# Ledger of designs, part 1: VH-VL binders against G-type lectin S-receptor-like serine/threonine-protein kinase SD3-1 (SD31)

Scores and structures below are computed, not measured.

Target 1, 127 residues: G-type lectin S-receptor-like serine/threonine-protein kinase SD3-1 (SD31), of Arabidopsis thaliana (Mouse-ear cress) (p93756r25to151)
Amino acid sequence: EIQLGSKLVVGENTLWVSNNGDFALGFFNPPGLLNRFSIGIWFNSNSIPYDQRKVVWVAGAGVVVSDNSSYFELTRNGELVLFDSLLGVPVWNSKTNRFSVSSALLRDDGNLVLLKDREEIVWQSFG
Below, numbering starts at 1 at the first letter of every chain, in headers, positions and changes, except where a header shows other numbers; antibody chains are not in Kabat numbers.
ipSAE, averaged over its two directions, is called F for ESMFold2-Fast, E for ESMFold2 and O for OpenDDE. V2 adds 0.75 times the mean of E and O to 0.25 times the DockQ between the complexes of E and O.
[cut] stands for letters that were removed.
Atom coordinates printed by the task and the answers are left out, and those that the model quotes come from them; centres of patches stay.

## First folded at step 1 (VH-VL)

Design g04
Fold by OpenDDE, look of step 5:
Structure g04 (fold): chain C 127 residues (1-127), chain A 122 residues (1-122), chain B 107 residues (1-107)
Amino acid sequence: as target 1 above (127 residues)
Amino acid sequence: QVQLQESGPGLVKPSQTLSLTCSFSGGSISSGGYYVGWIRQPSGKGLEWLAHIYYSGSTSYNPSLKSRLTISKDTSKNQVSLKITSVTAADTAVYFCARDEGYSYGSPFDYWGQGTLVTVSS
Amino acid sequence: DIQMTQSTSSLSASVGDRVTITCRASQSISRYLSWYQQKPGKAVKLLIYAASSLQSGVPSRFSGSGSGTDYTLTISSLQQEDFATYFCQQGYSTPWTFGQGTKLEIK
């Protein structure tokens, strides 16, 4: 499970990975963009080169951030937030602060879910 | 629609500091746009980006002029200011302020002022 | 720094003509390319952003295309009010840079 306050930062090359390892969530360069980053989920296979991986979900489709310490966070309030550090503003938000989110989970089917009481799905990427 | 209006001294002597102001109307400097910047154009020449200030207050400068530039904003006055120190004849140009609304891929300057001419002469 | 080159500094055309203006970047700018229109005594006007997206309020006769290093602004049917100077700008990396401009004059 992903704890409240967890953060992915551009340039740190860290990922949130499903339990079975089949899916990963992290920053990636949209096609043709070397210095811009989106946050998304892809099928995690060692047989597929990074630049050829099909992204199955993107937070705020089309939204990109700069490469200077921008981050994706599960906030203490239970929201997924994509923050552009250069602009100094959040550029995407799941808007789930009212759902009493306690944690997140990247499921083995690639679905990112936000959980209440660690079991009730109150938000999901595929929903 | 937000409108931008540049103001400056018109004439500045060499080695002095040039102060420019961009005033906003029809909207707040602290809402909507992602950044406000300055661009200049010498007579008969192309445009040159000087600096911009982001919503957060972060600043970005043209490296070739960074040591002489200071961009700032005053929310209470709804203004963005640019200072250029140690001016020379090479700083003679029309100075534009422009704003990005932050809705576009590649984030250009969406709205421009009409510009203000500044001549550096002894 | 990324250099932006508009190889044509001036172009003569007539009303009704199809006009193309080219812009080349010294390196790939990944479609972070905008086109501006400048007329004497008037504010610079954004026409195209993201290489091919038409700015709100801009006539549909204006279009942009291109990728990598090469980009084109097209006016499908030139109107009298279109005689002006056109600039490209890369927003890929700072310092942001502009082409030197192409002045579109009446033939």
Scores: ipSAE 0.006, ipTM 0.627, lowest interface PAE 11.1, mean pLDDT 89
Fold by ESMFold2, look of step 5:
Structure g04 (fold): chain C 127 residues (1-127), chain A 122 residues (1-122), chain B 107 residues (1-107)
Amino acid sequence: as target 1 above (127 residues)
Amino acid sequence: QVQLQESGPGLVKPSQTLSLTCSFSGGSISSGGYYVGWIRQPSGKGLEWLAHIYYSGSTSYNPSLKSRLTISKDTSKNQVSLKITSVTAADTAVYFCARDEGYSYGSPFDYWGQGTLVTVSS
Amino acid sequence: DIQMTQSTSSLSASVGDRVTITCRASQSISRYLSWYQQKPGKAVKLLIYAASSLQSGVPSRFSGSGSGTDYTLTISSLQQEDFATYFCQQGYSTPWTFGQGTKLEIK
């Protein structure tokens, strides 16, 4: 379960993973873009090269951030935010700060969900 | 409602530089997380992707033409431009600009301009 | 570069027919594939993205399928307005590449 305040940072190679390990959420470098990164969900296998990952969801279609310590955060007010640290602005936001989000979960089907009271789904990536 | 419209010279002599402009209405090229691409179609032939530019200014080019291509944007005019240097008859085509929804969807071009014909005289 | 091949350049059919147009990639493109409709003098129209997802406003008689290297566009019951040229496009890696097109004509 992903707690409020959790974040992923470009270059740290950390991931949010589903309970069964089958899916991961993290930064990837989209094909054809130099030194730019998106956040996405893919099927998690150590045998698949990073350049051949099958991304099933991305925060904001085609939106990228710089490598300058940009990050993806579940904020303490319950929003998923993709932040470009070079530009100093968020480039994507789940718009969930009024949904009473208590946590997030990357489910075993690859769906990222935001939970109220740790059980009620109030936002999901596959909508 | 986003609309795209190409503008070009119609006729260009060999060895000159071809300049094309894509004008946006109903939206801004500086927002939205989209790419703008250029695609061309020679008469009776298939489509060839040339380049794209991201709203932040990041660019990519078709490697087969990269040395001759420059894509740029002018946010004050809400325009994206493409230049092709040293043109030949092989550059005669209808040129389209199109909006790209992004990589996670397979880079679908969801809005296209009507195209502008450019002829390079032999 | 990933080459996209539409082996049929022209196809004749009648209104009401079920038509399948095929597209093959030179390597797996993992369902990063779009289908487009082109009519003379009109803007190109996106039909299908991500291999099988129907673009908003496109009639349900259009469908897409396939995986790996082999993809199809199906029109379940042709209408008069469906006679056009159809292109596939891969979005797996740059340069983005298109099939040569399949022209669908009235038989």
Scores: ipSAE 0.006, ipTM 0.540, lowest interface PAE 13.4, mean pLDDT 84

## First folded at step 2 (VH-VL; from g04 with heavy chain H52Y S60Y)

Design g04a
Fold by ESMFold2, look of step 5:
Structure g04a (fold): chain C 127 residues (1-127), chain A 122 residues (1-122), chain B 107 residues (1-107)
Amino acid sequence: as target 1 above (127 residues)
Amino acid sequence: QVQLQESGPGLVKPSQTLSLTCSFSGGSISSGGYYVGWIRQPSGKGLEWLAYIYYSGSTYYNPSLKSRLTISKDTSKNQVSLKITSVTAADTAVYFCARDEGYSYGSPFDYWGQGTLVTVSS
Amino acid sequence: DIQMTQSTSSLSASVGDRVTITCRASQSISRYLSWYQQKPGKAVKLLIYAASSLQSGVPSRFSGSGSGTDYTLTISSLQQEDFATYFCQQGYSTPWTFGQGTKLEIK
């Protein structure tokens, strides 16, 4: 489970990974956009070269952030936030601060979900 | 619920460092995905954004004043501080602290303190 | 820096009037615009964010509109407590900048 306050930062190459390891969520460089990054979910296999990975979901329909320590965070208020550190603003969020989110989970089917009471799904990436 | 209160020296001599403190209540400055910032208003003039600090500790400054500004937080006291070095009479203003929710639709400041007047004079 | 201009520095109006306050940005700000109310001795109050979204607890007589460079705040039926100074603010790019204010006074 992904706890409130967890974040991913451009350049740190960290991922959120499903329990069985089949899916990963992280930053990627969209085709044709140098030094710009989106957050997405892809099938996570050591047998698939990094440059051939298939992104199955992208936050905010592909909004991008700079490579200047921009980040994606599950905030303590229960929102997923994509923040562009060069612009100094969030460029996308899940708008879930009223949903009593306690954690997030990248499920083994590749669906990122936000949970109330660590159990009830109140938001999901594949809606 | 959320409340901000500014504290400052009232009077500062030219060339000295101005120190301001924002006390935050109704939440922690180290959580929530929001910013605490400083905005000033010289007498009879408009508002000027100075700086803000994100709950994670990341800092952002108005470039026109950046060399003189330092914003910081003290989590144990639930406070945000601003220092302005080498002050002149042009730094005389009412100083506000304010919260920015950090949402993608701009930087709305949804809670403000009542302001504290700082006068720079000999 | 994006300059925000409120061409009218003061307006005179009576209780019950419809009032419109305008704000212009020096470049398109894509509806990243907020409106604030300021009264002497009181904390500044957020009224509108994202050009047209009403902040929680703000009376429905306040509304915002606009796009690109041109934005408006409208008060549909002015109340005694609405006499104040109103500022716009862009949240498109740093540094965040404010209009110079429009003071709404009793006629």
Scores: ipSAE 0.006, ipTM 0.533, lowest interface PAE 13.4, mean pLDDT 84
Fold by OpenDDE, look of step 5:
Structure g04a (fold): chain C 127 residues (1-127), chain A 122 residues (1-122), chain B 107 residues (1-107)
Amino acid sequence: as target 1 above (127 residues)
Amino acid sequence: QVQLQESGPGLVKPSQTLSLTCSFSGGSISSGGYYVGWIRQPSGKGLEWLAYIYYSGSTYYNPSLKSRLTISKDTSKNQVSLKITSVTAADTAVYFCARDEGYSYGSPFDYWGQGTLVTVSS
Amino acid sequence: DIQMTQSTSSLSASVGDRVTITCRASQSISRYLSWYQQKPGKAVKLLIYAASSLQSGVPSRFSGSGSGTDYTLTISSLQQEDFATYFCQQGYSTPWTFGQGTKLEIK
């Protein structure tokens, strides 16, 4: 379970991983770019090379951020925010501040969900 | 495909405020792309980026002109606006609006309007 | 600010020619370089992004290459409709900046 305030930062090689380990959420380089990053969910297996990962979801349909300490955060008000530190602005937002989000969970089926009262799904990546 | 169309006063007197509008057709300002920006081009010169506004409402300005620029959006009208205060002859240019749809991975201006000429003259 | 320089302001060529336009950045921009085509009275058109990626709908005769500070736009076989002004633009850091442009004219 992902707590409010949790953050992934470009360059820190941190991931949010499903309980069974089959899926991971983190920064990756989109095609054609070297120092730009997107947030996505992929099949997580040690047998699959990094460049052959099957990405099943991308935040903002391909929005990218710089490698200048940009981050992806589950904010205290319950929003997923992708922030470009170079531009100094958020470039993607789940727009879920009105749903009383209490936590997030990357499910074993690869679906990222935002939960109210740690139980009710109020947002999901595959929805 | 989203189409962009700039509109402006054509002529503005020095020290006045220049108001520009970018109108969208074929799509919503809040769907697809995640920001709209303004670029200008003086006659015979290169392009200069002015400002952009994200779908969230966040704004960013060229630091050289920040004090004179205000970019805003009106979702109900499907428009983005730019205001430039205290204009001088140096602000005479063709003004373009452009939209980033996000699918071109780092290219800030995927779609452009045809531009609108604004002349600053007494 | 990052300065973008297109040392050639104008270039004359004929239909069928291979044309190369260069762009240099004042510092490394790590391939965050786009190329645009501008024709009078028409909307500016994105041709290449990320230094070498062809924008959808752009003819394959257009290509981009380069790294670090030096980049090139190539038209393998110039067509009549390709006579225009071409601009490079860095998307590495704000403020985003453009080259001065290279006007491709018919010989």
Scores: ipSAE 0.011, ipTM 0.629, lowest interface PAE 9.7, mean pLDDT 88

## First folded at step 4 (VH-VL; from g05 with heavy chain D33G F104W W105F)

Design z04
Fold by OpenDDE, look of step 7:
Structure z04 (fold): chain C 127 residues (1-127), chain A 124 residues (1-124), chain B 107 residues (1-107)
Amino acid sequence: as target 1 above (127 residues)
Amino acid sequence: QVQLQESGPGLVKPSQTLSLTCSFSGGSISSGGYYVGWIRQPSGKGLEWLAHIYYSGSTSYNPSLKSRLTISKDTSKNQVSLKITSVTAADTAVYFCARVRYDWFSGYSSMDVWGQGTLVTVSS
Amino acid sequence: DIQMTQSTSSLSASVGDRVTITCRASQDISNYLSWYQQKPGKAVKLLIYDASNLETGVPSRFSGSGSGTDYTLTISSLQQEDFATYFCQQYDNLPLTFGQGTKLEIK
């Protein structure tokens, strides 16, 4: 499970990975952009080069951030937030602060879910 | 505006190595988010994808021809090259190079810029 | 490999006609399908990508539709410059594969 306050930062080689290791969530360069990043989920396989990854979900349908230590966070209020540090503003938000989110989980099927009471799904990437 | 131009020997003898070059103008082969690939078309036949190279240098080959294919790039010349070893009459075709856009979900996508092609005939 | 089949290898039509070309994949390719136009002596032209998206600069008389395994290219009103060979291509998986082409000829 992903705890409230957890954060991924552009430039850091950190990922959120499903329990079975089949899926990963992290920053990647969208097509044609080398200095911009998006947050997405992809099938995690060592046999697939980075530039051949199949992305199964992208936050905000392709919203991008700068490489100035921008970050993706599960806030303490229970929201997924993509923050552009160069602009100094959030560029994407799951808008789930009213659902009493307690944690997140990248499931083995690649679905990112936000959980209430560590059990009830109140938001999901594939939904 | 990006343009691609193929060049080749025109005629190659059986068992020799075919060398092809794709020259870029109006853009760089090192542009992120794009592949540069080779496709061939025998006379009166369909198109066959051969190989492509990503801006990072990653390569992919058609499994049916992988053992005979080598794709590479020269950034200083803004060119992509393809070599085909041990050619036979079956390798006679028009050879195209094309730029392939990267897709978010598939990792591959449509070929948005093509060269006009170069005919290569394999004959004794 | 994913086989792409265009059921019609050649088609005769007249200017002004509505023309439909079909393409079938051997498996679900999830709309990862492009349509191209080929004319002798000219560079191949991308018409449609992702099954239904019109490439920039392509006339609006061209359209793409379909899902799963079955896809269609439609020319609403055929123009003289549209007589050419059309082929589909999947990019769901490697190796990339093409249909055999449909030659659109003048009736």
Scores: ipSAE 0.020, ipTM 0.674, lowest interface PAE 6.6, mean pLDDT 91
Fold by ESMFold2, look of step 7:
Structure z04 (fold): chain C 127 residues (1-127), chain A 124 residues (1-124), chain B 107 residues (1-107)
Amino acid sequence: as target 1 above (127 residues)
Amino acid sequence: QVQLQESGPGLVKPSQTLSLTCSFSGGSISSGGYYVGWIRQPSGKGLEWLAHIYYSGSTSYNPSLKSRLTISKDTSKNQVSLKITSVTAADTAVYFCARVRYDWFSGYSSMDVWGQGTLVTVSS
Amino acid sequence: DIQMTQSTSSLSASVGDRVTITCRASQDISNYLSWYQQKPGKAVKLLIYDASNLETGVPSRFSGSGSGTDYTLTISSLQQEDFATYFCQQYDNLPLTFGQGTKLEIK
């Protein structure tokens, strides 16, 4: 599970991974763009190079951030926030601060979910 | 080990379509982690980027020439092609193809292997 | 479009000299800059990427530095084979753009 306060940063190459390892969530540079980064979920297999893996979801339908300091955070208020550090603003937000989110989970089907009481789905990436 | 070689017509008449081919040896255009790009240099002038193609087929074009450019790949021949329509004397240049590194996380885009270049002259 | 300016078009030097070549971007390019060497009849050669990283197989007398809008290529002790034209190139944003080049010549 992904705890409140967890954070991914452009350039650190850290990922949130599903329990069975089949899916990963992280920053990537969309092909055809220079030095612009999206948050996405992709099929994750040890046998497949990253650039050949299928992307199944992208936050904000292709919203991008600009540099190594930009980040994606599950805030202590229970929001997913994609923050562009060059612009100094969030560029995307799950809008879940009043849903009593206790954690997030990247499920083995590739769905990123926000949970209330570690059980109830109150937001999902496929919705 | 990877080598690139440009092929072109040498001479093209104004208003015709210029077709260029980049042939790979010692590596595959279907390998991930690289674009293939085209750059030109008119005589006594600087370099101008024209287009890229990613191994998956994604393309990017220089906006100043985009309406005239088409980049494509032929995996079976291990080749990348560039077409330039409606050529004029301003299209006379040495044309280079280059391999461009791509990194999923960092977005690195330096051109690490270049061809020798092929001269194309647009003349009546 | 990001304009890349190499204000010196030609530079004369002798073997053994220390040489610097400058490049200025019209906006901050966050070190997304490469340096290339071009000789007549030869393939263009990548020297430096990310402003300061030496490409594999390039002699250590070459180095790159700078940040923001101002970047330099340094050759610490010129060799005879270093007389060539040098270009900077930005890859912070499309279209990719190059400096006009600096030709390094024998005195």
Scores: ipSAE 0.103, ipTM 0.696, lowest interface PAE 5.0, mean pLDDT 87

## First folded at step 7 (VH-VL; from z04 with heavy chain G27F I29L G32R S106R, light chain D28S L94Y)

Design za6
Fold by ESMFold2, look of step 7:
Structure za6 (fold): chain C 127 residues (1-127), chain A 124 residues (1-124), chain B 107 residues (1-107)
Amino acid sequence: as target 1 above (127 residues)
Amino acid sequence: QVQLQESGPGLVKPSQTLSLTCSFSGFSLSSRGYYVGWIRQPSGKGLEWLAHIYYSGSTSYNPSLKSRLTISKDTSKNQVSLKITSVTAADTAVYFCARVRYDWFRGYSSMDVWGQGTLVTVSS
Amino acid sequence: DIQMTQSTSSLSASVGDRVTITCRASQSISNYLSWYQQKPGKAVKLLIYDASNLETGVPSRFSGSGSGTDYTLTISSLQQEDFATYFCQQYDNYPLTFGQGTKLEIK
């Protein structure tokens, strides 16, 4: 389970991983862009080079950030926020600050979910 | 030890196709981690990036020249080639190939190893 | 396109001098900037990457600094072998672009 305050940063290799290891969520450099980064979920097979793994979801339908210090955070108010540190603004959020989110989970089916009371799904990446 | 070396025709007539080859050793384009790119420099002038190619075959081109450029690789020979069609005197330059560092998480980085360059002159 | 400007095309200096070379980008490039050294008849050499990181094997008298649009290469005590042309290059976005170069000459 992913706790409130958890953060991923562009350029670090830290990932949020499903319990069985089959899916990972992290920053990646989309094909055809130089140093622009998206948050995505992909199949997490150690036998496949990262740039050949299939991305199954991208936050904001492919919104990008341009700085290595940009980040993706589950805020203490229960929002997922993609923040562009160069521009100094969020470029996407889950809009869940009023939903009493207590944690997040990347499920073994690849669905990122936000949980109320650590059990009720109040938001999900697969819409 | 990582080395790159350019080879080319030296002299090309206008309207013909310029063909360049970069031969390299000490690394491979058979796996992730590197691009190989082409850069040129007219005499006494600045550097101009032309194109690069990744181990997957993915390519990027300078848009000002894109219609005339083709970059390709032969992974088994450790070679990358550049073709420039319909050359003019403006294509006279020293041509360099270079290795570029790349990482899925950190993106594109620096051209860490260069060849010595090869002069190509476009003249009647 | 991101334009890279080196405002000084030529500098004269003596061995032992502290030298600074500047580079300005037409927009913020998030420290995606390299410095290169070029000498006639030799391969171009990477000195600094990501604005401030010294490449392996480069003498510690070289350093890079700056952020946003303004970047500087510094040679703290110039040596005989440092007389060369120096280029900055951005890799924030396509196309990759270089400054026009600063030639460092013996005074």
Scores: ipSAE 0.279, ipTM 0.751, lowest interface PAE 3.4, mean pLDDT 88
Fold by OpenDDE, look of step 9:
Structure za6 (fold): chain C 127 residues (1-127), chain A 124 residues (1-124), chain B 107 residues (1-107)
Amino acid sequence: as target 1 above (127 residues)
Amino acid sequence: QVQLQESGPGLVKPSQTLSLTCSFSGFSLSSRGYYVGWIRQPSGKGLEWLAHIYYSGSTSYNPSLKSRLTISKDTSKNQVSLKITSVTAADTAVYFCARVRYDWFRGYSSMDVWGQGTLVTVSS
Amino acid sequence: DIQMTQSTSSLSASVGDRVTITCRASQSISNYLSWYQQKPGKAVKLLIYDASNLETGVPSRFSGSGSGTDYTLTISSLQQEDFATYFCQQYDNYPLTFGQGTKLEIK
């Protein structure tokens, strides 16, 4: 379970991983681009090179950041925000501040969900 | 210790194909984390990036030369090859191969180990 | 293409001097900038990466700074072995491009 205020930073190379380990959410360098980073979910398999792993979801449909201090955050207000540090602005937002989000969870099926009261799905990546 | 060594024909005639080989040790292109790339330097001039290849087989080329460049790897031999077709005098240069640090999560880093280079002269 | 310009093609200095070499990109390169040292007959050596990170094994007298389009390599106290040509290189966007080099010569 992902707590409010949790943050992934490009340069830190940290991931949110599903309980079964099959899926990971984090920054990645999309193929064909140089030092551009997207937030996405991919299927984890040690048998597949990273750059060939299937990405099943990308925040903002191809939105990228370029600065290694850029970050993806589950805010205290319950929003997923991708922030471009170079531009100094959020470049993607789940717009879920009105849903009383209490936490997030990357499920074992690769679906990232935002939860109300730790139970009710109020937003999901596959939705 | 990581080492790279270039080998080439030394002399190539105009319009011919230049074939270069980079032999390396101390790392493998069967593991993630590295590109092997080619850079050239005409005498008295700056460096020009040509191409690189990742352990997965992913390649990238300098757009100005893409139509003439082919980079490939032989993982079993720890070799990376570069071919340049239709060479002219403008292709006379010292050709370097280099290892580049790359991470899918962190992106392209720097060329941390270089070969000593091999001179290729294009002349009739 | 991103053009990398080193304002000084050659620089004369003495052992013990503080030396500064500048590199300017035609557009912001987000600190994706490396510095290399080249000596005749030797392999090019990586000095600095990501604008300010000292490569392992490189003497601490070397340092990098800058942001946006302007970057600087500094040698705090020049040593005899530091006379060489120095190149900057951006890896913000393809194609990768280098500065034209700055040759550091003995005064």
Scores: ipSAE 0.522, ipTM 0.871, lowest interface PAE 1.2, mean pLDDT 94

